VH-VL binders against UPF0598 protein C8orf82 homolog. Designs and how they scored, part 4

Target 1, 218 residues: UPF0598 protein C8orf82 homolog, of Mus musculus (Mouse) (q8ve95)
Amino acid sequence: MWPPSGAVRNLALVLARSQRARTCSGVERVSYTQGQSPEPRTREYFYYVDHQGQLFLDDSKMKNFITCFKDLQFLVTFFSRLRPNHSGRYEASFPFLSLCGRERNFLRCEDRPVVFTHLLASDSESPRLSYCGGGEALAIPFEPARLLPLAANGRLYHPAPERAGGVGLVRSALAFELSACFEYGPSSPTVPSHVHWQGRRIALTMDLAPLLPAAPPP

## First folded at step 3 (VH-VL)

Design a8T (from Fb36a with heavy chain E104T; framework fv_ficlatuzumab)
Fold by ESMFold2-Fast, scan of step 3:
Structure a8T (fold): chain C 218 residues (1-218), chain A 122 residues (1-122), chain B 107 residues (1-107)
Amino acid sequence: as target 1 above (218 residues)
Amino acid sequence: QVQLVQPGAEVKKPGTSVKLSCKASGYTFTSYWMHWVRQAPGQGLEWIGEINPSGGYTNYNQKFQGRATLTVDKSTSTAYMELSSLRSEDTAVYYCARDYGYGTWYYGMDVWGQGTLLTVSS
Amino acid sequence: DIVMTQSPDSLAMSLGERVTLNCKASQSVDTYVSWYQQKPGQSPKLLIYWASTRESGVPDRFSGSGSATDFTLTISSVQAEDVADYHCQQYSDYPLTFGQGTKLEIK
């Protein structure tokens, strides 16, 4: 097309995207020391949660099942205190903060800070989704009508605690299990209209869509 | 083998200063906070302060702020506590202790030095 | 400062008895409490952290419980080697503070 004044603006956008890509690839431009105390009476630690809901020290070179945190009490404490980072420190690079006594625990995430890992079912209780390896202690009611399959990235989302952003990612294995329950309409063969759950046909509300940033085009 | 080694004893006069050492071995010195804790004869434990060897960051008990100075020498994996304006009430065993690991879960002091007995008397 | 108060100051138990040591914080410390064992002439040894998590290598007869302001260390069946001073410590806020200690003796 033809916007000559747009050429300079387009270059600026490309540079901004490059800087974001470098940050996302390893927080290269952010400087910290694990356990730093640049403000009195506090220790600061830096964490990363991946798309499987596994928690790591951010500066861990290997991020796999062997190196992730597995202690239930720690995971429950960490994620139950998670909130948006409005501390004035590291907000752009670590959008979430978990305050644990003397510690400020800064968190960045691959997708969302809450990642649902298990469906908890009981004959005596309504089904719940457990997140980030926290078992029964980190579980919320399963709301099938509010499942959001996002076409742009092929991922599945579900409501999460408001303190942690209100929307969580469903990990891949669980998402594939739940995807078997989706029904597609004739007007939208690539986006489901309903979910079939426990003998009910439930219309998807798609109400979580505004809470998620639009994924880049394919 | 993880170990913190301290000298056995120091004797100082009131009004002077002392610099106590704590040599670490068997682990990555910069990955753990180092605490200093004292214990007067027959009394309980009293926290003096902590230092992160990686960045030199310190936090002090206000009771010791201005009198205690915590430092490290990374090349020798040695932590130091300097205490100035010594009084007879500073007579105590002074321990260095490693903060158990790093991160939210690891707040216990899992490895302790043998302690240095500081006697302050004229 | 958060004041940690231990009770009793001392107690004597028979071998095999259950012993309970108490620690009270002057204000809430959540679960940020550690317990240490100190034998005569020795430095302290970490037993429990996070109020209830047992340190590696510590016998299962030692257990910790409590939250907010009231904490306990329990030895389910006391043994001769358990003779020591026991110290509780909070790490919820600075400065870190310890209780005065409880002396455990075997009768």
Scores: ipSAE 0.567, ipTM 0.795, lowest interface PAE 2.0, mean pLDDT 86

Design a8Y (from Fb36a with heavy chain E104Y; framework fv_ficlatuzumab)
Fold by ESMFold2-Fast, scan of step 3:
Structure a8Y (fold): chain C 218 residues (1-218), chain A 122 residues (1-122), chain B 107 residues (1-107)
Amino acid sequence: as target 1 above (218 residues)
Amino acid sequence: QVQLVQPGAEVKKPGTSVKLSCKASGYTFTSYWMHWVRQAPGQGLEWIGEINPSGGYTNYNQKFQGRATLTVDKSTSTAYMELSSLRSEDTAVYYCARDYGYGYWYYGMDVWGQGTLLTVSS
Amino acid sequence: DIVMTQSPDSLAMSLGERVTLNCKASQSVDTYVSWYQQKPGQSPKLLIYWASTRESGVPDRFSGSGSATDFTLTISSVQAEDVADYHCQQYSDYPLTFGQGTKLEIK
């Protein structure tokens, strides 16, 4: 009786929060000052990540390859500490938060906060997918069976750390390379059933589908 | 030419207040945080506080909370530190230093004023 | 408050020698550590930030390393102009705190 059981309810609440946190919409105009400190002992900064996994200051005048953050140490620190934003501040506009020392870094994204940019091949190790420019330090095991081609937007998704929503976008160039390995069933020419990877024919699980919204937000 | 210009010296009596200035030039004043750090003769550096000229947000070392007040005048690109209830132990060189606290870019104090020697004596 | 402890208090080295200055935090500060050089009568000068990133214009003989609680500043081949007090600083949490400094002298 103490603490109250509520195991099923707790799991449902966690899942509901995870789904809410996966929405990366910044549709409302939000007022902030970069480096604001409205509460003692903290500085607040605001960031944006695009569909190519490039990170920007949210108020950056230009958002292109030249202006994105490229520093490996910063990217690794930022994305390693990324969590759903449950701070009570800016949750609707910036659904993720990265706590870096005395900085509270709010993040919004074009699609997902995790965007896979590279397949890491090693002579001695299983393949891994690297995200958001973080190289070896921001890489997870490549799970070809769990690739999700989403018909609604033509994009490819893969598992990502649960702290960052559990599903990540595969960048277009990498998605093109991986999609060449898809096999379509005779009765379903628009939805792949298998992926051919390293001599194996692997059935797609489609288990990530419930984690992604079917339509873009208004 | 990025510069932070401070007066060379100030002499004050115990129990009074002092307002030290730090005039910035050669950069966009509102794009950088301004720190205040002191150093007593032969001692190490001690952080007093910081101010963001954009918005006037401040954070203080609790040791100086209620006794130190940081302000800025954006029209003259000048930062100020007022320290009240002065004691002989406040005799030190007081530095202003900028920090590009815009995201990750600068996590160090890259430009420092020459310091103002504050002497508190009866 | 996070206490930063530097060691040794004072160090005398020969020209060309490799020098290691230590800085220990009372609790983890991750990599949020800067190093400053201060020559007599002068303001501090930023050498290293983010524990290991060298400031522009700083000679490559200066390098920083470390994480969590243990940090080092290394001078690969000490020169006469390196005579100064060296200060480490953490900026992981408020208040920002400095070590007591290490005085580097040449024999």
Scores: ipSAE 0.597, ipTM 0.814, lowest interface PAE 1.9, mean pLDDT 86

Design aD1 (from Fb36a with heavy chain E104Y Y106R; framework fv_ficlatuzumab)
Fold by ESMFold2-Fast, scan of step 3:
Structure aD1 (fold): chain C 218 residues (1-218), chain A 122 residues (1-122), chain B 107 residues (1-107)
Amino acid sequence: as target 1 above (218 residues)
Amino acid sequence: QVQLVQPGAEVKKPGTSVKLSCKASGYTFTSYWMHWVRQAPGQGLEWIGEINPSGGYTNYNQKFQGRATLTVDKSTSTAYMELSSLRSEDTAVYYCARDYGYGYWRYGMDVWGQGTLLTVSS
Amino acid sequence: DIVMTQSPDSLAMSLGERVTLNCKASQSVDTYVSWYQQKPGQSPKLLIYWASTRESGVPDRFSGSGSATDFTLTISSVQAEDVADYHCQQYSDYPLTFGQGTKLEIK
């Protein structure tokens, strides 16, 4: 009879953002300085995470294994505090924000902010996927049924913490390893129907597709 | 080789102002925040404020707001602290110290100047 | 302001003894705490940052621990060169604040 007020509110905000994006007159490029403090009692820093789950300063000239952040405690704190950016600042360019003490850390990503890098398996525990260099502290249960191979870009996705968007990228080396377990059905040679894991034949749910901007068209 | 060099001493009368210097060498000056910390004789350390040499952004301890002014000269890799309306209670060793300033990985003031003794009297 | 309180104010230890220095914050500072050593006539030197991470070049006998409001600096086997004032500092919120210091002396 009446629609939820939350849905109506959200639609209005989405339309307003879309209409602002169409405006070309007088819009200037935004800029920042690493460590800027234009708002009281805070330092603002800008970060980038690549498709391999490596974290960089956004303005780093070189982004490779040598220049990425490797400190475990920092990576754990940074990604554990990661939330959607609702600060009113840099939301379009840096969609995620990690509040660490006095620091407001803005993050943009090449694909997803969570990138799974390792499968953690032990005889005593269920397997988990570790992300962004955080080892066991940044690991979630491995759910093979919920793996999403996306035909459009050839990438593999897996559930991630809701605070970080609910879906994460599986980095290419790990995705290649896991893709050996896929089974393709006769109706779709480009999208697998099942995954074979620990002696079981598991049907893929494909439930993560709606969460990705690059989801296949209907 | 990384160094912060400060003058040894300054003597000033009450009501005057002082501008203390801190010359950095051996690292990229604009990549680190610079803090100013003082220590009165026999007392603990007291934080005055911080400045980012890249962009000149500052944060101050409210106790010094309006009296302390932090600036930098990038061409000489030198940081300055001006303190106005000096009182005898401002007699202290004034240190400059750098820090990494990011996500607290390797944070902390890892390099300190030798300190400038400011004496405020008669 | 967050008040950092150190205890004891001073202590005297015998060479080789285990030393524990305490630091308490008036409110939670998570793990955003550093420890500094200050020898007579010298500038402070960073020992520990992020509550428990040892600065490069600092001897293994120094260790830090704690979270929220209670922090400790431990020297597993005190040496003569460890005679100094030790300061804890929080950097969780502005203004940055230090404890009053603990003076370590050798008997």
Scores: ipSAE 0.584, ipTM 0.802, lowest interface PAE 1.9, mean pLDDT 86

Design aE1 (from Fb36a with heavy chain G108Y; framework fv_ficlatuzumab)
Fold by ESMFold2-Fast, scan of step 3:
Structure aE1 (fold): chain C 218 residues (1-218), chain A 122 residues (1-122), chain B 107 residues (1-107)
Amino acid sequence: as target 1 above (218 residues)
Amino acid sequence: QVQLVQPGAEVKKPGTSVKLSCKASGYTFTSYWMHWVRQAPGQGLEWIGEINPSGGYTNYNQKFQGRATLTVDKSTSTAYMELSSLRSEDTAVYYCARDYGYGEWYYYMDVWGQGTLLTVSS
Amino acid sequence: DIVMTQSPDSLAMSLGERVTLNCKASQSVDTYVSWYQQKPGQSPKLLIYWASTRESGVPDRFSGSGSATDFTLTISSVQAEDVADYHCQQYSDYPLTFGQGTKLEIK
């Protein structure tokens, strides 16, 4: 059921609607046991990623900087193998799945499964955004023209790997820094028209809007 | 016009190493993952590994872990695969192939090099 | 590793015949399957991805279907230029794996 990115736009809208429903705050918890084995040689684990890009065991009582996963290789492996959950198991509560050999690692998220935490920029390299604590190994090209400030929730979004939903959240501290580069037109004081980046005035495409919550009503 | 250019052939002795090149043109080299795949004479395709040219991150088939090393030179838009401790069963055509997704990770390949025939013989 | 098994190993068809090539995964790969065509002496070319999506420029006589463990590539009316080895690939889990290939010949 997963179409390739950019091939079918109407299906992308359907997926965006489904993603909004699945990321609803206060979703009731389903019944599972961490490490459960529904089949011989299969283990199932359940995870949660917050708006800061911090990864937790879903059943963790405390979700803060101290209790989040920080192991770089684990985070890289987990998020590199992340896919939409079409397994027939826990799809409504855990919309993403990371398969690692015998492990099914189910993921739910506060906002998006990809949360950009750092801008990686240098004079010799094209700028990249790093996500979810993976450093250089979890980084994609930074596309300032495709930044989407969403008025409905005050958050900033950027393209993400299609396997992980195609759109990622920019964490608040980084979003604050990038938002200083926005230019607002006289006809729209609440929606920016351009971003100023490295001496360039770049028009915003707003092409990520269909993948996120509906625009505020007029 | 997107192209991946590889040398035609290499002949090596058992126990030596080889470094195969793959020069990319016609697209933004750092925006696509590069895969390496081999095909022994009359056999199917076998995945060796992948590299992100932007960050240098690699994933390897366990069978080649420790023997294969994937690298890139961004200044020349060239990807490399070094294979060490060569044996006769490493005789194969070695392909580089571009991942389908711009800035994304799709794992299927849309553009393939013409392949380098590596012959390992005494 | 996920093992991809193709059947038949080879087949010979008459021009205009419908041909179906099969690919079976040793465990569920959802729809994370692509198909490649490889003509003698040439590199593989992408035909189908996401089990059923046809790559641009590929004739509409080629179609893919399937999910979970069973996948098929269908050529509705085989042409002389379709003589090739056809390979399926899964990208559900590492390592990426290919089937052994099916050789298509014309009688």
Scores: ipSAE 0.000, ipTM 0.434, lowest interface PAE 19.2, mean pLDDT 83

Design b14E (from Fb36a with light chain D30E; framework fv_ficlatuzumab)
Fold by ESMFold2-Fast, scan of step 3:
Structure b14E (fold): chain C 218 residues (1-218), chain A 122 residues (1-122), chain B 107 residues (1-107)
Amino acid sequence: as target 1 above (218 residues)
Amino acid sequence: QVQLVQPGAEVKKPGTSVKLSCKASGYTFTSYWMHWVRQAPGQGLEWIGEINPSGGYTNYNQKFQGRATLTVDKSTSTAYMELSSLRSEDTAVYYCARDYGYGEWYYGMDVWGQGTLLTVSS
Amino acid sequence: DIVMTQSPDSLAMSLGERVTLNCKASQSVETYVSWYQQKPGQSPKLLIYWASTRESGVPDRFSGSGSATDFTLTISSVQAEDVADYHCQQYSDYPLTFGQGTKLEIK
C-alpha cells in the first residue's frame, strides 16, 4: 500500500483523461458540502451547466431560467478559467475545474461544458459563436465547415477552446437555425455533406467526430 | 491500411531498463490515444498505461507508476514504452494498441501491434 | 482495482453449438465492458464494446449482453475459426482491467 503522495512523487504535471466523464450528466452521487474548506483559505464550490448553456449551483433544487447564473462578469470569469479537472478531487463526477483565486469551482455538464447560445454577426467583422451567456467576451470564430451534426443524438457540435474539451454543443434553438443551411448528398439522406453559408457551398470536414462518442452511453 | 509495427523480441538482464517501440501508419497518429498492454506466457492481459500523442498526457496503472514511462515521437508516428528495474516477472509479450474511442472516451482497443516478446533473464 | 473474473477457464464445443462465456466484475461497471478474441500466436481483436455493441466486421453470430456486474459473450453457432481465447475488459474506472480469459476449443 502506498501513501498517495508516494505514488506521484516523480511525475511532472500530467493532464489525465477525465476518467470517461466526458459527458457531465451527473454520473454518480458524490458527497460534498458547498463552500467546504479542505485546507486553510481554500473554498470548493460545485456547479452544473445544462444543454442550453445555463450555469447552476450543482445542489440547486430547481434548475430553470429563474435560478441560473446571469451575471455577465461572473460567467466570463468562470468559463474563461475553465480547465480539465486533474486536481485529484471529484474528477469522475466533475470533469472540469475553474480556479478563481482561492476558490476551486468544480463543474459537471449535461452534454459539453461549452454550449453555444448565439451567433454574433456584424457587417464589419467575421461571424463568431458566443457560449454560456458570456456575450462577446466568450466568443470564438464561427467555422461552418467544422459543424458536426451527430446522428446518434440529433445534436449539433462546433469547435470550442481546447482547455474546455475542444468541442462544444450548439444549443437546440441555434442548431435549428444553422441546420437550415445543410445540404444532404444522395447517398446519405440523414447526414449532411455540405453547409451553405454566406453564398458559399462548404464541405463539412467531420473532423470533430473523434472527440465525441459514436453512440450515446447505454 | 492502419497498422502498428513492433519489434519481435528483446532480451534484458534483471535490473536494467528496456525501451520498446510501436510505429503507427495509415491514420492520423495524434487523433487516437495509444495503450500499452502486456501478457505473460499463458496468462491474461494486463494494462500498463495510455498516452495521448497530441499532448503527451499519460495515465498509468498504479502497479507500473514510477517504472513505466510512455512517450511519443510525432515526427515518426512512433510510441515508446520504457520499463525500468526489470525483473523476471516482467517477461511477457508487450502490445501497443490504438484506442477505439473519441477524445477522452474509451470503448476498447481496435488496432493492435503484433507484440514484442520481452525476456528478462540472467 | 476492479477485478474481472471469467468463467469457465476453458470450454470445448461441437461445431454449430451455442456458446456462452461469462464475465463477472467485482463491482458495478455499468455497461463499460469490451470483449476481445485472441487466436493462437496473434494479437487480440476487438469484438464487442459497451457490453453489447458489435465492432464493424464482426460476424452476427457474436453478441454481448449484461450490465452492472454480470456479462456474457454468446456465439450462436460456433465455427472452426472461432477457436481462440476470449477476454473481457472493463473501462468504468482506472486502472483498466481484463479478465483472465476463456479458452474456446472444438471437439
Scores: ipSAE 0.000, ipTM 0.422, lowest interface PAE 16.9, mean pLDDT 82

Design b14S (from Fb36a with light chain D30S; framework fv_ficlatuzumab)
Fold by ESMFold2-Fast, scan of step 3:
Structure b14S (fold): chain C 218 residues (1-218), chain A 122 residues (1-122), chain B 107 residues (1-107)
Amino acid sequence: as target 1 above (218 residues)
Amino acid sequence: QVQLVQPGAEVKKPGTSVKLSCKASGYTFTSYWMHWVRQAPGQGLEWIGEINPSGGYTNYNQKFQGRATLTVDKSTSTAYMELSSLRSEDTAVYYCARDYGYGEWYYGMDVWGQGTLLTVSS
Amino acid sequence: DIVMTQSPDSLAMSLGERVTLNCKASQSVSTYVSWYQQKPGQSPKLLIYWASTRESGVPDRFSGSGSATDFTLTISSVQAEDVADYHCQQYSDYPLTFGQGTKLEIK
C-alpha cells in the first residue's frame, strides 16, 4: 500500500479519474480508410466492440449478430494483444490498439474493450469469466468480491487485464445472473454490501470505482 | 458443405490463352477473397493473385501482371483466372483457394479447389 | 519479393517421433506466417496462421512458433497420416510467397 497520502495521493486519483472519465468511443470523428498503409508494410484497421462483447469493423453499417466477428482464433489473437493506444495515431478516437506484427488494429468501444460474456465454472476448476467470445483462451479468474455494480448506468463491472484498462463490463444477461447473488444493507437499497457465492457471504471491495466515471451517491 | 470445384485438366498450345473456372458453394461467395496459386510438377506453390468478389478489387503478383486477369461472376458464384501468352513453363496445377481472413485481414487459405492441371505443349 | 527458405528439403521419421520443420524469411515478416500440409495427390490444407495459431480441427500435436525471420512447425508425435509436403507462407507484403516445401516421410 502507498503510505504517503494527502497531496501526492490526491493528485494521482485526480489524474486517474480524468483519464478514465473518457469513453473508449471516439471523442472526435476522424477519417481513415480500412487497410490504409501509412508506411511500407504497415496496415491499419479500425474496429468497434459493443456492450455485448461483439467485435465489428468500425465502418460496418450493420452491427448485429450476423456481421460480428465469430472466429475464435481471430478473437483470441485480437484481444490477447490489446493495449492502450499510445502510438501517436488516432488516440482520442480509438483508445485501444491490438498489434499483430505490422498491423495496427485500432479499437473503440461502446462501454469497455473487455466485455465478459460467460462464467466458466466446473467442479474441477476455479471459476473464470470469459470475454468477447474468446472462450477459455480469453478468461480470467472470477473474483466475486471485486464485482462493481454502477448505480449511474445500472451496469456491472469486474476486473480485467491491466493492458485493457483494468476493468471490464459484464454483459446484461450474465450481469442479471450474478446480481441475483447481491445482498443490500439496511441503509443502502441501491448499493450492495455483499455477494453470496458458493455458500460464502463475501464483502464487496468497491476497489474498481476509481477506474470508472464518477457516479452520484445514492 | 463448403466446396470449390475446378475442372480436372486443360491442354493448350504455346501462345494461346486459357480461362480456368472455380465454382464456389456452401458459403456466402462475396464474403471471402479468392486466391489463385499454381504448382509446377515437383515444385513449390506460387501465388498469382487475389480478388474480392464483392468489390472486384484485385492484387496481382507482378510476375503475372498483364498476363493474368482475375474475374468473378456473382450470379453463379464462380471465380475465373485467365492467363494469356501461354508458355511451356506455365504447365502446372492451378488452384483457387478461399481467404481465411475477416474484412481486410489475411490469415491463410482455408478451403482449396482440387486444382486444374494445365499442360502447355505443342 | 520476400524469399521463404524451408529446411530440411526432406525428412524420414519413425512413428511417434518429434518432428521440427524450419522456415526462414529473407526479411522480417513479424508473425505473418501460415503453414500448409499437402498430402500426396491432394490440395494444400491450412494448419497454422499468425505463426502460432492452430486452424480449427487441426490436431494438438501440430504447433507453430517464431517471429521476425525464423519460424518452426513442430509435430510432437508423428502419425502415419502426417506423410505430406509442408509449406510455409508469408503474408507481410505482396506478393504473397511460399517456401519450397519440406517432404515428410515415414519409415
Scores: ipSAE 0.000, ipTM 0.428, lowest interface PAE 17.9, mean pLDDT 82

Design b15D (from Fb36a with light chain D30S T31D; framework fv_ficlatuzumab)
Fold by ESMFold2-Fast, scan of step 3:
Structure b15D (fold): chain C 218 residues (1-218), chain A 122 residues (1-122), chain B 107 residues (1-107)
Amino acid sequence: as target 1 above (218 residues)
Amino acid sequence: QVQLVQPGAEVKKPGTSVKLSCKASGYTFTSYWMHWVRQAPGQGLEWIGEINPSGGYTNYNQKFQGRATLTVDKSTSTAYMELSSLRSEDTAVYYCARDYGYGEWYYGMDVWGQGTLLTVSS
Amino acid sequence: DIVMTQSPDSLAMSLGERVTLNCKASQSVSDYVSWYQQKPGQSPKLLIYWASTRESGVPDRFSGSGSATDFTLTISSVQAEDVADYHCQQYSDYPLTFGQGTKLEIK
């Protein structure tokens, strides 16, 4: 069977490829018209997601809470269909693509296309992290051992869906809440070694580090 | 039938550059990453780099960074490797090889070209 | 760089014997290891990927095992056509690296 079971074991290399091929860094100005139709029955739209997980039209002059997309159905559909842009069009400037029928929705991002905004926790279910305003429909299992505080930029990262790059940014307000659970070792007061979560002392794996900006080449 | 066709041999003088080709057929060229690997006479295999034919994105072995350049021509389903500032130590068979993984998934290199023998001598 | 070390450098076997080839990584590579067969004058051929998964069309006498740093390629009953150099490769991290190869000969 292709791909064979256990494909996730190649995750580090897959994520490295996704990050190098699909990083959202670099503002390349390209020419397009919102809603352009390169062929009959096809429409192309261009989007931007910021460090707070807010989605905008790329050419929007104001990018704030008022102008971001808030429609839950649209956000769920958009981010559920997000994948690396292999269309042959705008790949360098818009590294991700969400196909919605005949619409090609190109996306670039400030940091990561997946930005975690909320911790969803209840007594009856395992905790999950929700991203980009999609609520329960855009949520994945919370893996505290895999939280990565990145010293280079002071930001917090967590695993994300492979189709969207495999690593996501934790927005600042949520990162502040989660960072309160960190424990620092005697060798470094600024780099955490463990996280305390639901009564357990959990060692941080730091396995996402090679996939992020400022990670040194091997 | 999936195959990668490389031309025969190249002879170059030290200090020059060479551009080697690899023509793919029998599959969707843009669906798989392409690798370049060399083998010096009597020695093991050495990875040079990889390219995504869809986006042109590359990853290089640091040993070849700045000397090797990987490119593709989608219209002819051909991958290229250019190596500059040639030295006698660059004498080797140069292979192109298709990634076994689809898209970003990597499982190994399942289809290999026959190799191009590059000889660097004065 | 992750260094892959193969052993032995060469070995000669009688037809029908069980052959064991070893590959050690300088650091953990999980199970991100592939094995290649290279006959004289030919390109490498993929035999095993993910340490133990056999490539389609490869005879069932070939098997791979191992994890972390220690990996083994086994040929349960060596045949004359198995004369080749065998290379292991890690793909846990960049740059991708190969072992130096093990040469298999028939007595």
Scores: ipSAE 0.000, ipTM 0.421, lowest interface PAE 15.2, mean pLDDT 83

Design b15Y (from Fb36a with light chain T31Y; framework fv_ficlatuzumab)
Fold by ESMFold2-Fast, scan of step 3:
Structure b15Y (fold): chain C 218 residues (1-218), chain A 122 residues (1-122), chain B 107 residues (1-107)
Amino acid sequence: as target 1 above (218 residues)
Amino acid sequence: QVQLVQPGAEVKKPGTSVKLSCKASGYTFTSYWMHWVRQAPGQGLEWIGEINPSGGYTNYNQKFQGRATLTVDKSTSTAYMELSSLRSEDTAVYYCARDYGYGEWYYGMDVWGQGTLLTVSS
Amino acid sequence: DIVMTQSPDSLAMSLGERVTLNCKASQSVDYYVSWYQQKPGQSPKLLIYWASTRESGVPDRFSGSGSATDFTLTISSVQAEDVADYHCQQYSDYPLTFGQGTKLEIK
């Protein structure tokens, strides 16, 4: 089995390497040790996902393409098991939790835990959005009517699995492509009213706005 | 073009120390851990330790703890291994090798230097 | 320390034969085993990692298998250029350890 059961042992090797690492300012307010065992048979690990959908060990000093997790099977397993953190532990700092047997994998995110990276086209008429490097295994139906451009931060959002918060960030490169399809009404030159998709003019619902902390008031 | 360049040979007397170099080129030096591995004549490979060039963090094989010291010079993309209190049993080819991994995970050593033959004799 | 034991110490094969090299760990290392090829006078070259994943550029005739304590490197049709020492390595725990090596020769 590679890498979930092996990931625990390989992660132990990584943890030995990280023992001397200093955490960045702000994260130091949350006290943890990678691989800590608060009770017999339980191990706790801490992760971070950025706005590009790249997954890192939370205490990794370098967060770039070289240091992010790239293994498809590991990413699929991690994000498929992701749930809101209701464990009573680290909830304020790590709002999501991926459970693997006795292993608690706490996750914090730069924006959203789900970050869409690719639009998947198939012979079927149902395009899908793939997230966090998981390919077809981490993909959901593309719903253009539910795209939400958020003026406050200039980012684009789309529905995501409810277990992962119900709303996901669209990665900047993909957001740029999708934003070319927006139509602006005469009464609102900065907020789109419709999206043009596959020859259709589709009204934007804006139903995701209440789910985001930075959403503008109704 | 990824390369690790090491000197061909060093000769030292017992009881002295040696500092072996490994110059990296063709990649971002601070993005990969560097390993040091030795091979005595006609024998297998023996792991000495590893260093993260970005932070200077090290892990050592207990057999070499206290005798081996791994360092880096980021300005020249060069890794160093200093071995003290040399004995005739330290005669071996010493390799530096780049970590092959995803993020912080180790999966092998994908790029190796040509090795430095250290001869310890009196 | 995790001790890696390779067998046989050496073997001679005829061109085109299937050869199997063994590597045993003193305790479970899951799938955290790499294989290296070392030709005479050269540095080791990574062949296999994660017990069974071939490194880019390594010929299809090389394959790895195994888990826990028992691992094998197989060359489906040995060629003259395959004359080398082969080393297995575990990276499940510190210190990283290698087997003693298996010498492959053509008869």
Scores: ipSAE 0.000, ipTM 0.441, lowest interface PAE 14.9, mean pLDDT 82

